# Designs tried in a protein design chat: VHH binders against q3afa8. Part 1

No score or structure here was measured in a lab: all are predicted.

Target 1, 265 residues: q3afa8
Amino acid sequence: MDKASLGIGIFDSGVGGVTVLKELINLLPGENFYYLGDTAHVPYGSKSKEELLILGDAIIRFFLKLGVKMVVFACNTSSAITLPILKERYPVLMEGMLEPLRKNMPAKAKVGVLATEATVKSGLYQKKLMETNKFQEVYMIACPQYVPLIEKGIVSGKEVEEATREYFEPLLKEEVRDVVLGCTHYPFLTETIQKLYPKIQVIDPAAYVAREVYRKLKENKLLGENGGKVQFYVTGDEKSLKNLGSLYLGYNIDRVQKIDLEVIV
Below, numbering starts at 1 at the first letter of every chain, in headers, positions and changes, except where a header shows other numbers; Kabat numbers aren't used for antibody chains.
ipSAE, averaged over its two directions, is called F for ESMFold2-Fast, E for ESMFold2 and O for OpenDDE. V2 adds 0.75 times the mean of E and O to 0.25 times the DockQ between the complexes of E and O.
Where letters were taken out, [cut] stands.

## First folded at step 1 (VHH)

Design a01 (framework vhh_nb_b201)
Fold by ESMFold2-Fast, scan of step 1:
Structure a01 (fold): chain B 265 residues (1-265), chain A 125 residues (1-125)
Amino acid sequence: as target 1 above (265 residues)
Amino acid sequence: QVQLQESGGGLVQAGGSLRLSCAASGFTFSSYAMGWYRQAPGKEREFVATITSGGSTYYADSVKGRFTISRDNAKNTVYLQMNSLKPEDTAVYYCAADTSGYYWGSPSTYEYDYWGQGTQVTVSS
């Protein structure tokens, strides 16, 4: 089979991965995309490594049945914790949120990272950024309130502003000026963050991810030519993907297919 | 020198309540996150609750709705109010301070620089 004609699978625990999808569609118009929101199991941030591996394995197998040449982990939690293990189990190309940032971000004396609890606890994200020798100090901030608020459509107002002030307090104390959005949901809050902290440079990893996906496909001679379609899937509720996803992508998501993952415990 | 001293542990019947206290000294208490962790016999240490310098609180799913963490910056003390106690809550409870400045709201033991000696909580059925 012509592997270049196969699609690209993208998954996240919820709607957040549309931030990565938008960059991929723009850069790779010849590709077909399958987007999966694992909304039956959101949020991923507080899940154990074992639980995340079971879910990640099921998601990879789902995409392989659809026919993909590459899977993009648009979930920072899964990118940090499960991608290094799953890439060894399956021959399909895989890319996540962390490695493109690591390779291509400019050097900074201090960098902050807003991330889920599980991503911070893993220690892998911080360790991998420090290994580049581009950053003298990396400040990891766990933001457990963000994903639940965003999934409910709450991206502005008192509650999210209060949470944001709490999360930025240690960053301001250390005079951090560059902050990475270490969760794909967090770009939904960019306007709120910029309103509160206009001098902070917000770094969205999605552009780095899209460029790295293009580079890998090109190097492996797998670039598609006759694509341009996106199919949306969810394991649970589709409302946030239809509503918030449409708002972020700038067009109406009119069809979302509900599927069941074949989990092996 | 940073010191954390827990108190308030003891024996209680299932369904009962206890309030743990942790007196802190040797650092600017109001500037740092404080947390509670526990270790049951034969188990690893696990997260219970965290309170940030600004007062935001985070709880393990197993205690959410039953336990309440709070702080009194004037007294350099953090509290854990434990309600509806269950036999599975039996553990040594540790107070922890995150003076690293690198982490917020995280339950990880890796994020806490200083630990108290612990206070035993035993819940009988």
Scores: ipSAE 0.000, ipTM 0.125, lowest interface PAE 16.6, mean pLDDT 84

Design a02 (framework vhh_nb_b201)
Fold by ESMFold2-Fast, scan of step 1:
Structure a02 (fold): chain B 265 residues (1-265), chain A 124 residues (1-124)
Amino acid sequence: as target 1 above (265 residues)
Amino acid sequence: QVQLQESGGGLVQAGGSLRLSCAASGSIFSINAMGWYRQAPGKEREFVATITSGGSTYYADSVKGRFTISRDNAKNTVYLQMNSLKPEDTAVYYCARDRGYSSSWYGTDAFDYWGQGTQVTVSS
């Protein structure tokens, strides 16, 4: 009966969502977490709105079956496209990558956003930031080399540094000082970025997501006390989650359960 | 707010050369990656070349060593120098903003912006 004892579901299409999970674990040690990587259906960026809604609906129903009080969309594509629709279909609390940043980031004259090519080309991320009236200019930078390098475990060194100089050059010319990591993989590169550009403020949306989750749970009197467990699930390949996820979290992900989503068409 | 106007296309014999120009209007040219794409009849649009704001260049394997992309930020113009042209280079060539966008607070969703294209025909 105690809703506060229910867990928090987090999902992404891959391993990137562990950057959000890490912030949540650190801020909310009394909570139980269920992490789902929808690795059978990567990449989400190439999918239609209808396909993303079918997958998102199945993921929410999966978490509800496990027993959750909140679902966190640790996927920028799903946060932008499906979260506004799915939150109207289910009474469970939901949060995504974009809205906590929109609400809580201070106003800035200029902001840069590093993102995947699909996110940049969608226009939706930039539109949502500009709708706040907090940002005079939003500079979207597509970083097609970043995810492939990170997935190979290459988060430092000459190749990453050369790609980073390339991506930051237009931002430096416009004197941009605040840069948002608009892909859940990109926090893997924070140390390399700060080494090259120590005067730039790197903004990780995951920190805003974790704080907003805490705020909503507290306001609804849903904060857990007897948690501290994380369970990992995948729909397809588990290799990146086990290897890169363990590296990022700083502990061994020793158990990952493979599941099938119950899709309703 | 961004307008791209291509020019310099035409008919040329195999082994010949053409230089395409793309004039951009608006204040965002200097910070954007600019690219050239092409579309042959009955085929999908394909990548040709791109140049970053800092001058780094990338080419499709099919044109590498034959085509050169360059930019003049003072003139808001990007160029494609096409040498050793082949019949398979026949296509409509489009100028595009393909990465690194800026926008005003007036909220224009001007991503992956394309010009009207310029026809290149290479005869055998």
Scores: ipSAE 0.000, ipTM 0.120, lowest interface PAE 17.3, mean pLDDT 81

Design a03 (framework vhh_nb_b201)
Fold by ESMFold2-Fast, scan of step 1:
Structure a03 (fold): chain B 265 residues (1-265), chain A 124 residues (1-124)
Amino acid sequence: as target 1 above (265 residues)
Amino acid sequence: QVQLQESGGGLVQAGGSLRLSCAASGFTFSDYYMGWYRQAPGKEREFVATIYSGGSTYYADSVKGRFTISRDNAKNTVYLQMNSLKPEDTAVYYCAKDLGTYYDSSGYPSFDYWGQGTQVTVSS
């Protein structure tokens, strides 16, 4: 009946997407959220476009069965590769990690991006930012130590600080003042980065994603009023979501439902 | 300083079994996703299996139910147990140190390091 009362689906291949979820909960407290970590199908980076489309299609159908008015792709791989295609296949509203940042980030002469080695080597993130013509220089910094430390629950202390100083050294030499967190795990380190470099503006794409979700819902008259619930789902291992997700969200994730995706080949 | 060394390949009859091992060094093994890939003559490299740092696994449909990936973090080793082998499983098998993250890959096959490979030949 009332589509505004339907929930919002958010998915990632793991725990990183809780950084997007937190921004959405803060901005949209009247909404109900369904979070899915597709932990059984890692790594997404090794998958073909066809495999990612099959998984993305299954995830959208899962959310539609739960009752959603919008799906948020809190996965950089799916946002870049599958979202443009799946957006044309389903009438549900969709948003991802890259377009809100590209559209709404102010122009800067120099921008740094902290990312995984895979993202840096792909060149795709840098290409997509350069295509906006908003940035004259984009400095990609590979941060191989960050995800392993975060997955261990190490988000502060000497080891994180030393890695951060190493990664920021090239950015300081180039006098970069704006730094994008190009991995959904990296907002776990925001406090450590701000402590070491208080004059650098740390840019979390999740904030842009949340604002774009709000804008689309408002324009379509789909904003919810009586929500406030979050339900968690995984396809495989739940431990990182329960432990790191609880730490990041600031409350205990006590129930995570394991599900199987219905894939159509 | 990252090194990956595969072993255990060989010739086997259809329906047989083989166990591949990959010894890893030069990185904190327990923190990384490890994978197996294969390449047959004249064909593109294809994904076989991966194991998450937490122990969860994912398999290509072509090997699901027949192959099992596992790891021993104390020995810095990843294994591939191959059962019910078919002639179409004939390939060079490569051990790969994967991304360490599945969130920000661009969807292109991109692996930090590959081993030298081990040949598996399945006769009909």
Scores: ipSAE 0.000, ipTM 0.127, lowest interface PAE 16.9, mean pLDDT 83

Design a04 (framework vhh_nb_b201; at its last look DockQ between E and O 0.21; V2 from the best seeds 0.00; counts 0 for: pae E 17.3 > 2, placed apart)
Fold by ESMFold2-Fast, scan of step 1:
Structure a04 (fold): chain B 265 residues (1-265), chain A 124 residues (1-124)
Amino acid sequence: as target 1 above (265 residues)
Amino acid sequence: QVQLQESGGGLVQAGGSLRLSCAASGRTFSSYAMGWYRQAPGKEREFVATISSGGSTYYADSVKGRFTISRDNAKNTVYLQMNSLKPEDTAVYYCAAGPYDFWSGYTEGEFDYWGQGTQVTVSS
């Protein structure tokens, strides 16, 4: 079996992971991609570590049945909480949102991170960024209004702008200029953020994730040459993926297959 | 064998705008990270902006909020929209293209292909 011909699995709890997918499909046109939105179990941010491990395990096993050489955790919650454990359980290559950012982002005196409440409360994201010694100050900002608005298709307008002003107030007070989008849904708000704060550098980890995926595949001699297909899967509703996903990717997502995860407790 | 050709430079008064274009030869343009660098008289070449294959952007602090980098993969072209120009922006502007595994534009040595440059002069 030529392992290089196997696909790359990408998952998120919703539509947000298409931000990572967009970087990957443009960077790696020779690869086949399988995207899974675990929309039946959203939001992941409210789940226990045990529940997230059960779901993550089921997702990896799903991708292995499809035939993958790598699984990308396009979910910041799963990347921070479950990836360090799950990568020890399976021989497939795995990458998440946090380590590529740590490794590849330039040094900055001050960085802000917009994230879900669960990611902020875990303390792990902040700790991992500070361990690099690249950042003197890391300001974690919980943005509980963002994911619900984005999942409803609300990426601009008064509600998003008001929430954004609230979240950015502490960052502006500290004169933060570099802000990391610590949730894969948040790049959907980039235009709104830049409209309100044009001097703030918005950093999307997806580009760093794609770079690290390429590097790992190259080092392991697993780069694909004859791919170019993307297949979409959901566990629940497909509307956000078809509508918001198509808008973000710049092409119509015509087919989405609904699947059930095989959960082992 | 990738060739880059810049255009759109010229003389402009402070507060004015210019749009630089960089046309690339080759079918794999969409896979490249693209960047803009500049070199002012008597100074080292400095980073201006970069754009990933997926369209994510990164800017030097000195130009953030004034310059916008964008790409048109159908035309194999990268653009730099320069607004609110200052005399300090006077420089030769270079387009750069790197392998698809390079995204950050902070290190010029990571780009494999460079254009000939286009002069931008901002009068006070």
Scores: ipSAE 0.577, ipTM 0.784, lowest interface PAE 1.7, mean pLDDT 86
Fold by OpenDDE, look of step 2:
Structure a04 (fold): chain B 265 residues (1-265), chain A 124 residues (1-124)
Amino acid sequence: as target 1 above (265 residues)
Amino acid sequence: QVQLQESGGGLVQAGGSLRLSCAASGRTFSSYAMGWYRQAPGKEREFVATISSGGSTYYADSVKGRFTISRDNAKNTVYLQMNSLKPEDTAVYYCAAGPYDFWSGYTEGEFDYWGQGTQVTVSS
């Protein structure tokens, strides 16, 4: 089998990864994609490194069984914690949410990062950005209201706006003009954020990821030519993926296959 | 090959607005990132704005908050809405298309196709 004809695996703990999937589909129309939402084990942010590695191993094995030439970690937590380890364990190309951004984001004096509480508390995201020496200051903002609202399909309106105003207050005070979406769910709110703050540059890491994936595939002569298929998988509830995924992708996700990773965490 | 054609340029007074359009030929428009560059007399061509295939946008600091890039995939067209124009915005504006998203803001090599450009003149 031509390795270039193999698919690309994308996983997230939930539906947020569809924002990455969208960018990948658009940029790589010749590829087939397997999307896995590990909804049975959410949230990832509260899990130990050991637990995340157990899940990560199972997920990689799942994709390898399906036949993939690359796995995309569309999960910030996994990208930061387990990807560096898993990359060494398996002979498959891997990419995550952080490295493309770290590598390619232009230097700024100040940058804000909207993220989950868990992401902020871990300090890893901030640390990784600061290690690039591209930023003098990185302002991490915990956004605990965002994911619950998004999961309910609330991506505009008074509640989102009020939360946004609260979260942006410290950023505005520090005259931050560039804001990174540090959670894969948050691109659902891009329009709302832009309406409120048209002078703020909202940066979606998904675009960086897609470009880096393309670069890696091209470099390795693994670009597909006859793709265009997307298969969806979940380990738990599929409702959010069907509803929010459909909304974001612009087409109805009718078929989702439930799988068991056969892990106990 | 993708052909790009800019339109909408002209003379405008400082503080005014102008909307540029770029029509792309071919069937792969939705798969490409689109961008705008500009070149002023005696200066090098510089990045203005880019929009990914997925709709993510990035702007040069000099135009942030004033310019808006958007795309209509159904029309194979990318737009640049320019508000609060300044004399410093005077340049030939070029449309660009390519498989890469121009997030670095300064790498012309990320785009494979270029338009012929449209003149924008902002008078004081």
Scores: ipSAE 0.009, ipTM 0.257, lowest interface PAE 10.8, mean pLDDT 89
Fold by ESMFold2, look of step 2:
Structure a04 (fold): chain B 265 residues (1-265), chain A 124 residues (1-124)
Amino acid sequence: as target 1 above (265 residues)
Amino acid sequence: QVQLQESGGGLVQAGGSLRLSCAASGRTFSSYAMGWYRQAPGKEREFVATISSGGSTYYADSVKGRFTISRDNAKNTVYLQMNSLKPEDTAVYYCAAGPYDFWSGYTEGEFDYWGQGTQVTVSS
């Protein structure tokens, strides 16, 4: 049907959501994607629930004007705080970062989570994981050096390795073997982490997100064919998306369209 | 829709080696979890090995240390290297694929697509 030919909207506050986009492109090559980095309104982690809802509402309305069958919240904060509310305001399918992880991750005694300082301080990520009763112990590790390094395009080498050893030291002491990447930027570091700790299972929620998107589209008979196009949008600076995004996707991102969100206050 | 085709089965003497291949159709291979299952005559299909989309591997206890699963995303192929084969490894081996990364490792319901199977026979 004509609904199956509609696109999939994906948003994040910056370039990090490209790590979710990559998994989606790989699993769903017949789909068209619209990626929005809301770079004019970073950081999301410091914003109130009301502010995040206003932004999320504007972003969903933007995607609806483009013609989407699904919106993917490729931001951990937005997934936890705004998705449950916004899904009741709009009839479009939605998927976020936390529920696919909760649903698909098996029970484990110990799990480490690498996250931003804001995410750790919020307590929301740990709370959502503990609600499942799948984990006896959840170790939250704040990784303040990661995003700055990643945004400069530094994803390997001595600086990253030194920071990684510091962050993993507590996890090694507790013999944690399963580590979740609790920020959409951190998959850029997977090769470096695996180089240092080959026996640690690095868990990227983006892969689970892509699986759940596939499942929802299949169950609703909305899987598309003859797609394969990706359009990129930002509300502010585009350089990080063009540089880091292109590197991670394996494509040159030639065109990024700058837009203004229509917020309603 | 994913189609899977196994190859590399055959007859081998106990203690020998075989390498099974499973070619997958489609550009989505790198995002799928892949697995090998086997079914001996008169028995239920049983788990052998899986490899996640990210490369994590898991094995049944009966094959740990003898079998190795690997993947080549450029060729859309998953492999099962089987060493130190025993007569009890005799079975039809099936390749499986699905969008679910596994931590259970053993549940057939986690895979949406299955191959036709390839016979492995280990003589004593």
Scores: ipSAE 0.000, ipTM 0.186, lowest interface PAE 17.3, mean pLDDT 84
ESMFold2 (binder alone), look of step 2: mean pLDDT 81; pTM 0.835
ESMFold2, look of step 5: ipSAE 0.000; ipTM 0.165
ESMFold2 (binder alone), look of step 5: mean pLDDT 81; pTM 0.840
OpenDDE, look of step 5: ipSAE 0.000; ipTM 0.216

Design a05 (framework vhh_nb_b201; at its last look DockQ between E and O 0.01; V2 from the best seeds 0.00; counts 0 for: pae E 20.0 > 2, grease 27.2 > 24.2, SAP .729 > .668, placed apart)
Fold by ESMFold2-Fast, scan of step 1:
Structure a05 (fold): chain B 265 residues (1-265), chain A 125 residues (1-125)
Amino acid sequence: as target 1 above (265 residues)
Amino acid sequence: QVQLQESGGGLVQAGGSLRLSCAASGFTFSSYAMGWYRQAPGKEREFVATITSGGSTYYADSVKGRFTISRDNAKNTVYLQMNSLKPEDTAVYYCARDSPYYDILTGYSDAFDIWGQGTQVTVSS
């Protein structure tokens, strides 16, 4: 069996992971992709490590049945908590949101990170960036208004601009020039952020993820050439994927397969 | 070679039921999503229902709750159970081997790549 012809699985708890999918599609047009939104079990940020492992295990097994050579964890919570464990349990290649950024982002004296309140409060994201010794100061900014606005399809206009000005105020005061989008939903707001702050470098981790996926596939002689297709799956509600996913990718996503995860407790 | 053959069409009164069958040959049936499409006189073909290789089902809003798609992989057959039929359901019904994938470059869904010859369903008022 030619493993190079197998697909790439990407998952998130919702629609945010399409930002990672878009970068992968742009860099790897010869691949086939399977996108899974685990919308029946959202939110992941409040789940225990044990529950996340049960869900992650089920998701890996789902993708293996479809035929994949790599699984991309387009979920910051799963990338931090479950990926290090699951990559040792399965022979399939795995990559997540944080490690490609840690390895490949250039050193900066000051960096800002826009993230969910749960991510900021966990301290894990900040700790992992500081461990690289590439960043002297890491400014974590909780953006509680962003995900609710994005899920409603509000990615521009007065409400988003007001929230953005509020969140950037402490970063501007510290003269931060580089800002990481620490949530997979946040690239939906890139145009609005750049309009308000054109001199700030907005860093989307998805670009680093896509490049690292390419590098690993090339190194393992697994690059595909005859693909060029993507299929969408959800475990629960499909509305955000159909609406926001279509908007972000420039598609008309009207075919989404609903599946049940086979959990082993 | 690859073929799809529909059966089960006919004339039925409004509120009645029909069961369509589609026998597939020439490919690994269990590996493909299968769908039903219809075309009324003077209209474009429209999506009715699809069933994935894994058994997940999707329906057009106009038929949801009234039609049920199912498959029997041992018989290489896909079915469409049509209940509470309306005059506006009158059309030629086509079985199709559905591609569940979107083209990455265009975002277009290959809704189908192999078609049957069709079976006529007429619903009288």
Scores: ipSAE 0.147, ipTM 0.608, lowest interface PAE 4.3, mean pLDDT 87
Fold by ESMFold2, look of step 2:
Structure a05 (fold): chain B 265 residues (1-265), chain A 125 residues (1-125)
Amino acid sequence: as target 1 above (265 residues)
Amino acid sequence: QVQLQESGGGLVQAGGSLRLSCAASGFTFSSYAMGWYRQAPGKEREFVATITSGGSTYYADSVKGRFTISRDNAKNTVYLQMNSLKPEDTAVYYCARDSPYYDILTGYSDAFDIWGQGTQVTVSS
């Protein structure tokens, strides 16, 4: 079997990885994708490195059974903690969320990051960006109203705009021009943010991931031609993927396969 | 209405120093980032330095370590202290106000929307 005809596996702890999947589908329409939401083991952010490695190993082995040429770690926690280690264990190409952002963002004096309260409090995102020495300042902004609004399907209009103005006020004061969407829900808000602040470059890390996946596949002569299929898998509840995932992708996800990961302790 | 006026240019020997001033009027100076550009004979205008409303600075590589941008919000003035001057620094120096927007048509235009008339700096060998 020709390696270029193999699929691309994408995993996240939940529905958030659909934002990466959408960018990949748009940029690589000739590829087949397998999306896994590990909903039985969410949240990943509370798990130990050892537990995350066990889960990541099981997920990679699952994708290898399906036949993949690349695995995309569409989870910020997994890509930071497990990808560097799992990359040594398997000959399959791998890509995560953090390195494409770090590689593709130009040096800037200031960058803002919109994120959940948990992500802001963790300090991990800011620390990883500051380690590059590309940025003098990284402003983390907690956006607690965003996810509830997005989950109700409210991605524009007065309430979103008022929340957005509140969140952006400290960024505007510091004349920040580059703002990263540090939560998988926030790409739904890109149009609204850009209308309010045309001077600000809104950065969705998913777009950088898709570009790096394309580059790696092209460089290795692994680009596919006869794809266009997407298969969806979960390990637990599937409602979030079917609801939010369908909304974001713009088509109905009506077939989701529930699987049990083969976990080896 | 909105104006930027440079001063302090002149002739100086290589290795010497010069301080440029830019007086601003017609807008809330303390709310804007300000910058310096220069244009040598026969060359395109090039970036020199910028200072944000909060005081953070950025410099072109060709002047880093030799030039210092500063601001005095009480006097609505931006300064460029130029030390260790070289003949290659000879140019007309322009003060500029940072643009509040990107150019949505090209994405490549300058970020500055208001320019001064310029002041000549000539560095002799």
Scores: ipSAE 0.000, ipTM 0.105, lowest interface PAE 20.0, mean pLDDT 82
Fold by OpenDDE, look of step 2:
Structure a05 (fold): chain B 265 residues (1-265), chain A 125 residues (1-125)
Amino acid sequence: as target 1 above (265 residues)
Amino acid sequence: QVQLQESGGGLVQAGGSLRLSCAASGFTFSSYAMGWYRQAPGKEREFVATITSGGSTYYADSVKGRFTISRDNAKNTVYLQMNSLKPEDTAVYYCARDSPYYDILTGYSDAFDIWGQGTQVTVSS
């Protein structure tokens, strides 16, 4: 089998990863994709490193069984914690949410990062960005209202706007003009954020991920030519993926395959 | 040689029922998802229903609640039970070895699947 004809695996703990999928589809039309939402084990942010590794191993094995030439960690938690370990365990190309941004984001004096409470508390995202020496100051903003609203399909309106105003207040005070979406759900709110703050540059890591994936595939002569297909998988509830995924992708997701990772965590 | 052969098509009145069959040969039937598609005159081929190797079923919105797809692995056959038929259901119905993938632009599989020759279903008003 021509290795270049194999698909690309994308996983997240839920539906947020579809924002990454969309960017990949746009930039890589010659590729086939397998999307896995690990909805049975959400949230990942509260899990131990050991638990995340157990899940990670099972997920990689699942993709390898399907036949993939690359796995994309469309999960910030996994990208930060397990990807560095898993990339050494399996002979398959891997990419996550953090490294593409770290490598390719232009230097700024100040940058804001919208993220979940768990991400902010971990301090890992901030640390990784600061290590690049591209930023003098990184402002982490916890956005606890965003994911619940997005999961309900609320991506515009008064509630989202009020939350956004609250979260941006400290950023505006510090004259921050560049804001990173530090959660894979948050691109759902890009239009709302831009409407409120048209002078702020919203940075979606998904775009950087897609470009880095393209670069790696090209360097390894693994670019596909006959793609354009996507298969969706879940380990638990499929409702969120069907509803929000369809909304974001502009495609009606009717077929979702439920799978069992056969792990106990 | 891999082959699919449809049967059971015909003329039926609106509100009536019809059962299509598709006999498969030349491959391990139980290992593949099977599906039904249809094409009306002047229209693009469209997805109708699919059944996975594990028995999970999926339907187009236009046929949900009216059509039922099933399979008998011992007979290497997939079926489509069509109830409450409408004139809009008139088409050539095709059996296919179904791809697990979505085409995000067209909604159905093309050159990578195996297809039958089709069977005509006509629903009169």
Scores: ipSAE 0.007, ipTM 0.242, lowest interface PAE 9.7, mean pLDDT 89
ESMFold2 (binder alone), look of step 2: mean pLDDT 82; pTM 0.821

